VHH binders against 5'-methylthioadenosine/S-adenosylhomocysteine nucleosidase (mtnN). Designs and how they scored, part 5

Target 1, 252 residues: 5'-methylthioadenosine/S-adenosylhomocysteine nucleosidase (mtnN), of Buchnera aphidicola subsp. Baizongia pistaciae (q89aq7)
Amino acid sequence: MKKEIKKNYRIGIIAALQQEVQILFNKLKNYKINKISNITFYIGNIHNIHVVLAKSGVGKVFSGITCALLLQKYKVKFIINIGSAGSLNKNLKPGSIIIPTNVCYHDVNLTAFGYSIGQIKNCPKTFLSNTLMLKLTEKYLFENKIKYQKKLMISGDIFIDTCEKKSLLKKRFPKAIAVDMEAAAIAHVCYQFNIPILIIKSISDSSDINAADNFKYFINLASKNSSLVTINVLQTLFKNTKNILFDNNNRC
Below, E stands for the ipSAE of ESMFold2; O stands for the ipSAE of OpenDDE; V2 stands for 0.75 times the mean of E and O plus 0.25 times the DockQ between their complexes.

## First folded at step 1 (VHH)

Design e05 (framework vhh_enristomig; at its last look DockQ between E and O 0.01; V2 from the best seeds 0.00; counts 0 for: pae E 23.3 > 2, unsure alone 63.8 < 65, placed apart)
Fold by ESMFold2-Fast, scan of step 1:
Structure e05 (fold): chain B 252 residues (1-252), chain A 122 residues (1-122)
Amino acid sequence: as target 1 above (252 residues)
Amino acid sequence: EVQLLESGGGEVQPGGSLRLSCAASGFTFSSYWISWYRQAPGKQREWVSTITSGGSTNYAESVKGRFTISRDNAKNTLYLQMSSLRAEDTAVYYCATHYTLYSGSYRQFDYWGQGTLVTVKP
């Protein structure tokens, strides 16, 4: 985070599906809609904060393009990735909140060249969520007695829907608690542009034989839960913006 | 104090029926999506069925057509009517709430019951 306050910044919020953006869209004031190459941007205000809400579409390429457009065309200074995720942890039920500390790809393998599984060339092993945004989100969740988990999430261009696929991911990424199709690509773009990211997801499925049926049934619950956390975190971030942007501590 | 208390388990022969109940207390039962899960010995916990606050139901493929989930909001009770029971239905059955955020209340419940054992044996 920067030491100086940025008065007229915008926050970018990315989700893949209409269900995942709908609740936040319904909270936007003084909004306009812009479409670029089938990616929909909703520009407006939530709690007097300038927001660009984007419906990217599913998968790494749609989410990467959307994130880059938010950064370059709309000049957003922070990215929040919201929506749904599949569970890799037996204690996470549909509706559970996760705020991943870090994210990596599960469908990248350059181990033949000495990289860690999930690591892409010229990148860290995992992409980190912004620590200050995480702390403020965690404080909000704790004070409101909302249960959450924070650990590794993994992303790839595949919907995990069999016990065999789930077992393989758990073996390759024993620290991962959840899986989705966008978060690592969004975090990767943020890493390249040096933009802070926060990820807020809610569980929609169990990543096994019931995953597609779970997803269709629970997507609205997951969308509601991730959206409500996001709306309230935006207000918390607004009230504490000087603590995020003013860091007067000497780091030597 | 939030509690989910399952009952109705027991021993039954293949093809038989059982009705499980889950008595809920300490929260606004009618507002919550509530599920049945089960765990067989040595296996991971698996989802069985869910009922929404509005009464919409869904089922795991393995139990579809054999089990019926229902709720009685006046009694704060969730039910699972099990028919055509098979040996593979042998498990501890748990009821569980789903985490749901409400604008007027920040009190959330993501709770599991203590479980009730169902044994299907010849």
Scores: ipSAE 0.107, ipTM 0.563, lowest interface PAE 6.8, mean pLDDT 85
Fold by ESMFold2, look of step 2:
Structure e05 (fold): chain B 252 residues (1-252), chain A 122 residues (1-122)
Amino acid sequence: as target 1 above (252 residues)
Amino acid sequence: EVQLLESGGGEVQPGGSLRLSCAASGFTFSSYWISWYRQAPGKQREWVSTITSGGSTNYAESVKGRFTISRDNAKNTLYLQMSSLRAEDTAVYYCATHYTLYSGSYRQFDYWGQGTLVTVKP
């Protein structure tokens, strides 16, 4: 038989910046705030689901530490990474929704040792998002006529703001449609701990010479869109707990 | 109006191959999960394969390794490449757009084509 989600299971939601967490924070009920170093944790409920919302800081190390703390200290059983991303695809405008099927690093190169570009030893070529949660998210987007893209997203500790950097990434990762600075690190931690992940991003810039200005203009739109999709996914998940398995049998 | 038009059915020998197409119109094809179903004479309609808007695929155990689902979003077309065909694959094949997976159903949108007949000669 399929197992139901227990009410005491916790969902971890992680983003780098205050703007990216603010809308979800505003929806938390009966919350507490806990700070560890520069990382802020907001512990409460959204739609009767126990949530630990984390503001991690920018980049692979901050997001990796935050993800590990969510898994080990707060006993989170599922991770949702939200926030903004730069576009690598001309058809992705600011505010567009991205739900990556997989992610990998763009600043890892172990090809001298026979690995694929972006691949770390003892890891798959890409880290996969949870299939069941992708289906649930796609159902929500379809029912609400919300356009979205999914495919590969890549991550690295570089804000992409020149045509040269963008062009190099598109050549090395022709299937990538978006870039951020956190998702692959979070997915990597989830892979190591066998914890499912869902990634919901919204476009804030085009990863070109205008990227910093675009980011300033569109960060609030991107944060709003990624947060609203996440809130509705949580609501749908609560209504469908009898048919969704969050134990080891359905992890990616 | 939403329309799904299957084609490519016909007669084949056992072990043969056939490629089915489903032309879609009247909706944003790239945003929808699309599936193949089949119905043999005297039997209930059964699920064959699904491809998500993101390109992830899933198959019924009876067809794994023999059938390949794919989509071309630029042409609004769904495909089913069938190989190593057997007599039990004889059925009318339908394409359908819905949210149904093995693990549950939240159907809001469920349109079916008229079907295309596949006959595998004994």
Scores: ipSAE 0.000, ipTM 0.091, lowest interface PAE 23.3, mean pLDDT 82
Fold by OpenDDE, look of step 2:
Structure e05 (fold): chain B 252 residues (1-252), chain A 122 residues (1-122)
Amino acid sequence: as target 1 above (252 residues)
Amino acid sequence: EVQLLESGGGEVQPGGSLRLSCAASGFTFSSYWISWYRQAPGKQREWVSTITSGGSTNYAESVKGRFTISRDNAKNTLYLQMSSLRAEDTAVYYCATHYTLYSGSYRQFDYWGQGTLVTVKP
């Protein structure tokens, strides 16, 4: 089923950390700030696009709550999850761009009941990114000669900072190219509310023994790259259209 | 043109302290994170510390608790306060800035100073 989104609809942009939202915040015009508990919402415009920017905090619960609030309180019609991720692929270096095709939990296991690893009961094996938005994003990236990967990303409430942890994830999810702590939760909420999602991440670390140091070192780069791609993708999508039609393929 | 000039190196006894400076020019210093690296004789260059534009700091485990990175944006200067110096801290210390430009594509640039020598010996 397809949904039509009017140009004047609000887009929700969600990231976990201040560094990850800072660039977009700096570009936000006519903005208001609301705080709900430890979650900060920035309501305004970026290049005449109505945006609610949200700093969720780290982890599944914060990101899930934040996403639900964006959808129900602020009535956003599309979600973009941005920010940093750890690499599970040797070809992905700090600053690299990824646009996951799908996402699932790496810290969920209901295999005892016949589900696939990472699969929640009564949910698909993976949550899908919006196909149309992915294609449009790919076109932008290609035309601008920006290297990227699009494959599975996995999420969980674990910061991956050892080779052992990394190896385990790669064994369980051999197709996964990156790991974060929020994307699957956000996508899950979007799935429940039948809202399309796009994920744009940049690599901050290599998910190894040096992950913590590398993260702190490269978080600015990752944040910048993710944010700039997001801004330009939004511009491309809305500059010449009154309405955008999205497939609700995340329900499949 | 981006320029980085390190100073403050010298000889110091074990347990001593030293403060390094890096004078930066040719770019908007306050907008970028900047780092210290070091290279000991016969070893590869290694990362020491980074300070972000927002003032967040990070340190290598080998110097954590002993070294302090700071910046003065008004002076376009980066500092490294070193304390409890050890023989293994002997190295040429380099200032480096890393930034990404977006002009339709992403390009990463790295700039380095010439370095300043720190020698820790009795």
Scores: ipSAE 0.000, ipTM 0.247, lowest interface PAE 13.3, mean pLDDT 88
ESMFold2 (binder alone), look of step 2: mean pLDDT 79; pTM 0.801

Design e06 (framework vhh_enristomig)
Fold by ESMFold2-Fast, scan of step 1:
Structure e06 (fold): chain B 252 residues (1-252), chain A 123 residues (1-123)
Amino acid sequence: as target 1 above (252 residues)
Amino acid sequence: EVQLLESGGGEVQPGGSLRLSCAASGFTFSDYYISWYRQAPGKQREWVSTIDSGGSTNYAESVKGRFTISRDNAKNTLYLQMSSLRAEDTAVYYCAADEGYSLYYESSEYDYWGQGTLVTVKP
């Protein structure tokens, strides 16, 4: 956020796996490590921005707890969810970048009570990514000629590894381009606390019979790609903060 | 300016070992993903192994458990320790570096390639 970005502004970054946090951890300066209930927090600076990087573990509960701790204990003002995702779109290859505009659950079904598939009671049909941060990320990707897609991603506590599971998800969520196990839970917590979220994922697998082999092969590529985009987005935020200060001084 | 130079190839018998080296110059080696690729006679280039800036490694299934990739950032050098070599490992081995803005691991997407070093496994 333009006027809220300060040297002491804390941004929380959440990923599920060690491979997904490792590159960002290697970029942290003046860092310390805290571990709470099997969740690891790395606190430090990237591009003079205060970052709390969290390795949550896999799935909705671990990611939800991690996000809540980032907001309540570490007082972060923005969440970035990074890592890997499975493809539901024929044009998304391993390593492809996605920056979802919105996210919802694929394993929630309250349709018996009149809700849309994926919708939790008292919540919107989908959780929205922050529009300003999406625009900044998209500008970076476009100017650097990095291919990306932005659309719906869906999350649930299941690894999609058969053609039957994939086909069912595509039928129930025809607009979804990718699937993971954490993003919707993180976005839900952010919605509940009124905290903005950005999601940066890279494709690790095809969500079909080859998914487990693809994941093992491409997890490091997906981790690298989502991390590099995140580092550059943080650098863009730092640069924008400096430009705003310069413009304000010039007016007076 | 930018150069990747492979060495250590040669003729070896099945079950033997070789250590390949890739000497890098003209860029900040420690910041890059560095990979080994190989090309067998009459085949397309295939990925063998990658090591990231933090030292994390990944391997093709065909070489997992037999090959070990490592790096020495002080010497700007990448290594591939090859053990239990098979006839199928006969290929020209290439070092490749990703400049940090190329976000694809397809061989056509790498920023820098070496000239290759020949490994021949035969009786």
Scores: ipSAE 0.005, ipTM 0.123, lowest interface PAE 12.8, mean pLDDT 83

Design e07 (framework vhh_enristomig)
Fold by ESMFold2-Fast, scan of step 1:
Structure e07 (fold): chain B 252 residues (1-252), chain A 123 residues (1-123)
Amino acid sequence: as target 1 above (252 residues)
Amino acid sequence: EVQLLESGGGEVQPGGSLRLSCAASGFTFSSYEISWYRQAPGKQREWVSTISYGGSTNYAESVKGRFTISRDNAKNTLYLQMSSLRAEDTAVYYCARETYEYTSGDVYEFDYWGQGTLVTVKP
């Protein structure tokens, strides 16, 4: 059983920026680099687990095609989306860990056709993170006394850098704690292909007038924090691969 | 695995000085805000001082001007230079890795604490 898992199962890890992949890349053993349509894939081993680490580029389209390639070309069994996010919650400071329970778009509007703000036709209102992957990650964080939040995150093709933009998002999505530019697109692809997803983000900015300066200053801290959590849960997630796949396939 | 190991505590007379050290391992020390806390017998832990990854410092009012926090990123070590010690400074001193940047004062969120080092100020 363990031989079968080691032979066939690859885990996909996706982030937008070089800073966000660098720590995981530095941990990669026996690696190869493959570039497809200006998307970089790093293929190797972490803790003797076969990993495909992808640097997608920023935004929904780059992250969507990267995720689809991980699933179709590299045949990964589940996806972990890592990196940075902007805070929409006063209790989330730079470096804070979030493991969102669900994610949706903030720049999609089909309300003219009776859909909720953020909802795509033929999709749920929000895309769910895999329950077992969340539970295993939360157990790690709790046992190691690492503070975290798990709630809604929202994504769109815009960097939130003004009080006006932030206030509008908080009004439209009162339950959202954080915002980024990729996670919802990655989760959407995973939903479409019926692949489990886990999102591990760390806060890089406050999504207001100081957001660009905060991002520049804290991107390395956010990248390190999200990467370290990922490295430390990877073995546990790998060992539970069959249970994760079973849990995912039995969700309505 | 993240480890923090404090040293340098001991007994000292009022007005004396001590230097505490905290050796860090298992993480990229230079990227984190690190703090000193203390706990006196029968009291809750209180914040003493914080140093940012960039070297900016902050202090509790009770120790400002008497204590100096510093870091050596090449040695992965945090220091607390204590001078003009008072009986009320008697406590176990802990270093802690901060998970939140720009959070200061007595409400911090931490993921790791050291074992502590005892400072006793005796006349």
Scores: ipSAE 0.000, ipTM 0.100, lowest interface PAE 18.4, mean pLDDT 83

Design e08 (framework vhh_enristomig)
Fold by ESMFold2-Fast, scan of step 1:
Structure e08 (fold): chain B 252 residues (1-252), chain A 123 residues (1-123)
Amino acid sequence: as target 1 above (252 residues)
Amino acid sequence: EVQLLESGGGEVQPGGSLRLSCAASGFTFSEYGISWYRQAPGKQREWVSTISSGGSTNYAESVKGRFTISRDNAKNTLYLQMSSLRAEDTAVYYCAKGLEYDWSGSYTEFDYWGQGTLVTVKP
């Protein structure tokens, strides 16, 4: 229905890699492609919902720029960050779904000035996922018997590929279950603009010496799983947009 | 309809070789990881080898160095080259759309098992 789609009522979806956007792109109807400074935006409809799907590129700067453009140029109402992540938890196997409750940087250290490790000046210790978006997604996963974890994820401009790097992160962030290179930067931008965020990731690697081979092996599985969850919760999230915005504003 | 059709099994002596094939249809073969499994009489199915959509391979410890998994995306076909065969390799071999049977919590698809192909190793 055209009545269900408003040009000024869009949902932003961000992923870093082509593999991570490909399944959603294949579901996109009546799409346009816009490329800005090596960032690709796919603008169209999924389930009659107006979506802007963005391939940011890898890392904090690409993802931050992409998120800001989604918010300012495309005026999306909320952000869903999808894709792959490395595991910091032995119970998370390739393909496992995570919907992090919060995210922080692992490569920020202002502890010399009294901040918590991972904390940027003038920001919270961790950036929170929107509570209602999390509850709606969790309900879908539970009712469909899909295994998932929800805890802390950490992000930085480093691919974690050695036992030494992994051990250091586990020591510094004992509550973290997974690591990626984009989510904290996207959540930071959303925090700064007061926009709700949901993160849906699937495990592609073990964040150790086998991480690069695991990533190559499981990236398509992780991309498929994060995309399918996103597709299946999108209508529910869209219908609850007003409640999500209200929830986000009452996070004091 | 998704179909997987195994072939190439037969009877061989210890130390012999066979090449198994799995012809796939009904899905975009190049986008999926595909695995070989086997089931010996009276035993549960065990994972043998996997190949990802990107071409990365993994092997069960019992077959490392003796078996080689490969794929031909143009032909929608998966292969298992078996060498230095042992009596313990006697089993029905199945291909499956998915990465690994033993990965708990994996969302890998293990449906669309074929009818299998029998490999018998005897002196």
Scores: ipSAE 0.000, ipTM 0.108, lowest interface PAE 18.1, mean pLDDT 83

Design e09 (framework vhh_enristomig)
Fold by ESMFold2-Fast, scan of step 1:
Structure e09 (fold): chain B 252 residues (1-252), chain A 124 residues (1-124)
Amino acid sequence: as target 1 above (252 residues)
Amino acid sequence: EVQLLESGGGEVQPGGSLRLSCAASGFTVSDYYISWYRQAPGKQREWVSTIYSGGSTNYAESVKGRFTISRDNAKNTLYLQMSSLRAEDTAVYYCARDSEYYFGESYDYGMDVWGQGTLVTVKP
């Protein structure tokens, strides 16, 4: 232990699948691997920035547990959720980047008690991505001529693989551009702990009858694209950590 | 050596049944998503069915209710049971393994092992 050299793991990065973490793992220097209750943590450095990269597993519960462990055990200062998503918009092609402004559940319904569809009790209608993290990421994408969309994404414990399921989601959430199985749960945990979150996803499928085939065909492309954006914004996000934390702590 | 080998193709009459097998070597099938694809003469390759590592299954609409994907973990083999066969089912059938570990920059992103194919012909 060196008292004068304090290695604080500053940034947590979370994805569901090995394919989604592999490129970032390949960039880790001086890494250690820790496995807790079937969740794998890769602890190391990218661009001399301390990161904890986590492979959560699929779905709300795995991602929620993983996020809580990143915050409480590894003491990360903010979370980046990366990986793949299914498209709810005809104009989003495989490999397209999305950086959602907000996220909500699609499989939560407390409307009987006066809540909006997708809203959990004692929470906002949608969970917000950190404004400064979004702005910095958008600047990178724009300057590098990478096409992106920023709107609502929705999450639930269902893989959307039929035209009927997709149509129902589009009717219930007309503003949603994409769907996944983890992002809203991760954002919910970040909301509860007042931790800033950025979501960087790439499209792997069309959320319809071809979704499973598309996912298989494009998961590597989606994983590569979301990972490369993440790697390239890490230094900018790290340098702005104090401003990000100040902005987040003063949110209403 | 990592390999997938299909068998069981042949000629059948409309309304008939046929079972395809896909034998895996060098890896354990239950650790991966494994799929059946087909390619009909003059058409693009299309996805038919997937069995996930956890045992869940998905099917293309064109085969749903007629085809059943399964695996025998002890034999390390995948099956596609085809029933109520139609002329439109005539194709070369392939099994393929998804990569869980690697980001290949190959044509078939996500698919790292393909079989050689087995021909199914439905003759009127």
Scores: ipSAE 0.000, ipTM 0.136, lowest interface PAE 16.4, mean pLDDT 84

Design e10 (framework vhh_enristomig)
Fold by ESMFold2-Fast, scan of step 1:
Structure e10 (fold): chain B 252 residues (1-252), chain A 123 residues (1-123)
Amino acid sequence: as target 1 above (252 residues)
Amino acid sequence: EVQLLESGGGEVQPGGSLRLSCAASGFTFSSYDISWYRQAPGKQREWVSTITTGGSTNYAESVKGRFTISRDNAKNTLYLQMSSLRAEDTAVYYCAAYSDWEGSLYTDEYDYWGQGTLVTVKP
């Protein structure tokens, strides 16, 4: 029974772009590649931990479908969303690590019906990252003297590339430190399925007129930094899987 | 136009060896991770092996130790050296390239597949 139970947990890791999955893919052992509706899943082992690494494509719909498939087809125990983000905070430079405490949409507006800006009906105002996963990741970052921030991130189906767009987002979401195109949709799916999520992003751009040039220049640095943090916390997160699931079921 | 063209298939006896080639054109071969897949009659397509742009290789458990994947970027060609062939290796073999997204959020991602080459393992 309990004496014969081997840990057979799979961890899902999701990123939008090939650059963002490449470093983790290079660490993957005994892997299989499965492609479903233009979404690529790499199934294998990192540090003898069963991982399903998914390249979703850009945007809310691709990331939502990918996350749902990780949960339903591959039965992963928790999700780590990795990759790049644009900065909304002057103290965040390219390569900076963020581990958001919560995430919400910036392109959802149901305020006409009494909801908060960014809030979907029957959902919380923001989707929470798992507290224990955050704590374990923060401990790693602090002990290794890696600069990080943990605040709100916002997501939407738009690349923020003008000072006007950035200023509008900062006015609507004054607590947001970063913006991307996938994290809120992934967190939303995790919320619906009651699955823990951790988000590890690195800054690729300033979300202003220079954003596209910054992104091209820094995407590999951002991909490297988010991947290396993920690799280095993976064993600790895996060992704590039962505690993470317990913590997640008791979040309020 | 992108093209992947497999060759080298044929009939071989159990325990024999065969080398497959995949000639690529119409894209920057050296920038892509390239894989071999196979499909046996009445079955789903299954992954066989991958070689990355950096030369790292991996294999399906069923072929590990028997097959060797390699690439020649100067010739835009992918290879699969197959040894100790078994009846269950009988399939149409395809090479596949997955395009990396190149520095723009609006770049389309493409999957490129070849036409396939038949390998039949019979005494």
Scores: ipSAE 0.000, ipTM 0.131, lowest interface PAE 19.4, mean pLDDT 84

Design e11 (framework vhh_enristomig)
Fold by ESMFold2-Fast, scan of step 1:
Structure e11 (fold): chain B 252 residues (1-252), chain A 125 residues (1-125)
Amino acid sequence: as target 1 above (252 residues)
Amino acid sequence: EVQLLESGGGEVQPGGSLRLSCAASGFTFSDYAISWYRQAPGKQREWVSTIESGGSTNYAESVKGRFTISRDNAKNTLYLQMSSLRAEDTAVYYCARDYPSGEYLYDWESYFDYWGQGTLVTVKP
């Protein structure tokens, strides 16, 4: 209902690595670069949409700080987390797109206090992606005949690089299709600030003995595919920003 | 059909310079981002630099300010000018056809077949 909300918004886009932000940075117009505590912010326009693109660094703490700065300093109204992920599903090959419906930690355990594995005290069992942002992204993917998966993704401060580590995660989180080191922390911050989040990842590795080799080989592929989806859905998200903001009311 | 052929490797002393070349055939060179990767003995292959079809460049942190990637679309050739070489730059350097220009998702199967045979760079004291 408030026209000023639509006019005053910015979109925050966050990724961990240089390769993951580079394609989006190359599309930024009228940009400025700010660095804060080893976190790089690129402020500009994509498709005439106001964007703050952030290179957070790897892991939960860097991504959490980065997300909080996007929300508090840059006043972004939406967060898109992009980049690479390791596969926990044999059908997800390098370059495959995932748009997780929800995310949780794999390295949090408060079960001694009656919480589910992966659950932080006073938080939900999983953090949800915004339903409307997901629907708009799916529309783009369907119309362009791009295969994707949407299910649970899990995050932790561990690079999954052995069959043993992968098997333990699959046993503890049988619904998880992919793993990364940032998404759950970003979603957690968005949950605390009541800001909608969309996660767009592409597979870089198989989360087993070959994971580090696969990652170095396929990081450019994963970065390109996640960035391309993001660029193409930005216009759709821009056109529908009023609806995305209204989804936050969750009253029907 | 797609072929990439690297050349220009050799032995140099620390602080020296080399220029690597990659000759491409079997595809429209100007339509693709082209990358350099390297693999040191006993280590995994790592990304070094990319140049997009439009000329935008990107570098791994370890080589930033020391290496310069460039392309000659008329000759279907990619270059890597390496300066201030260090012992840790010793590796086989590979040219790779990376993502195409435009809005098409890249398939992993097509990614596997677009590597050169490599050229060895050895930095010896």
Scores: ipSAE 0.015, ipTM 0.398, lowest interface PAE 7.4, mean pLDDT 84

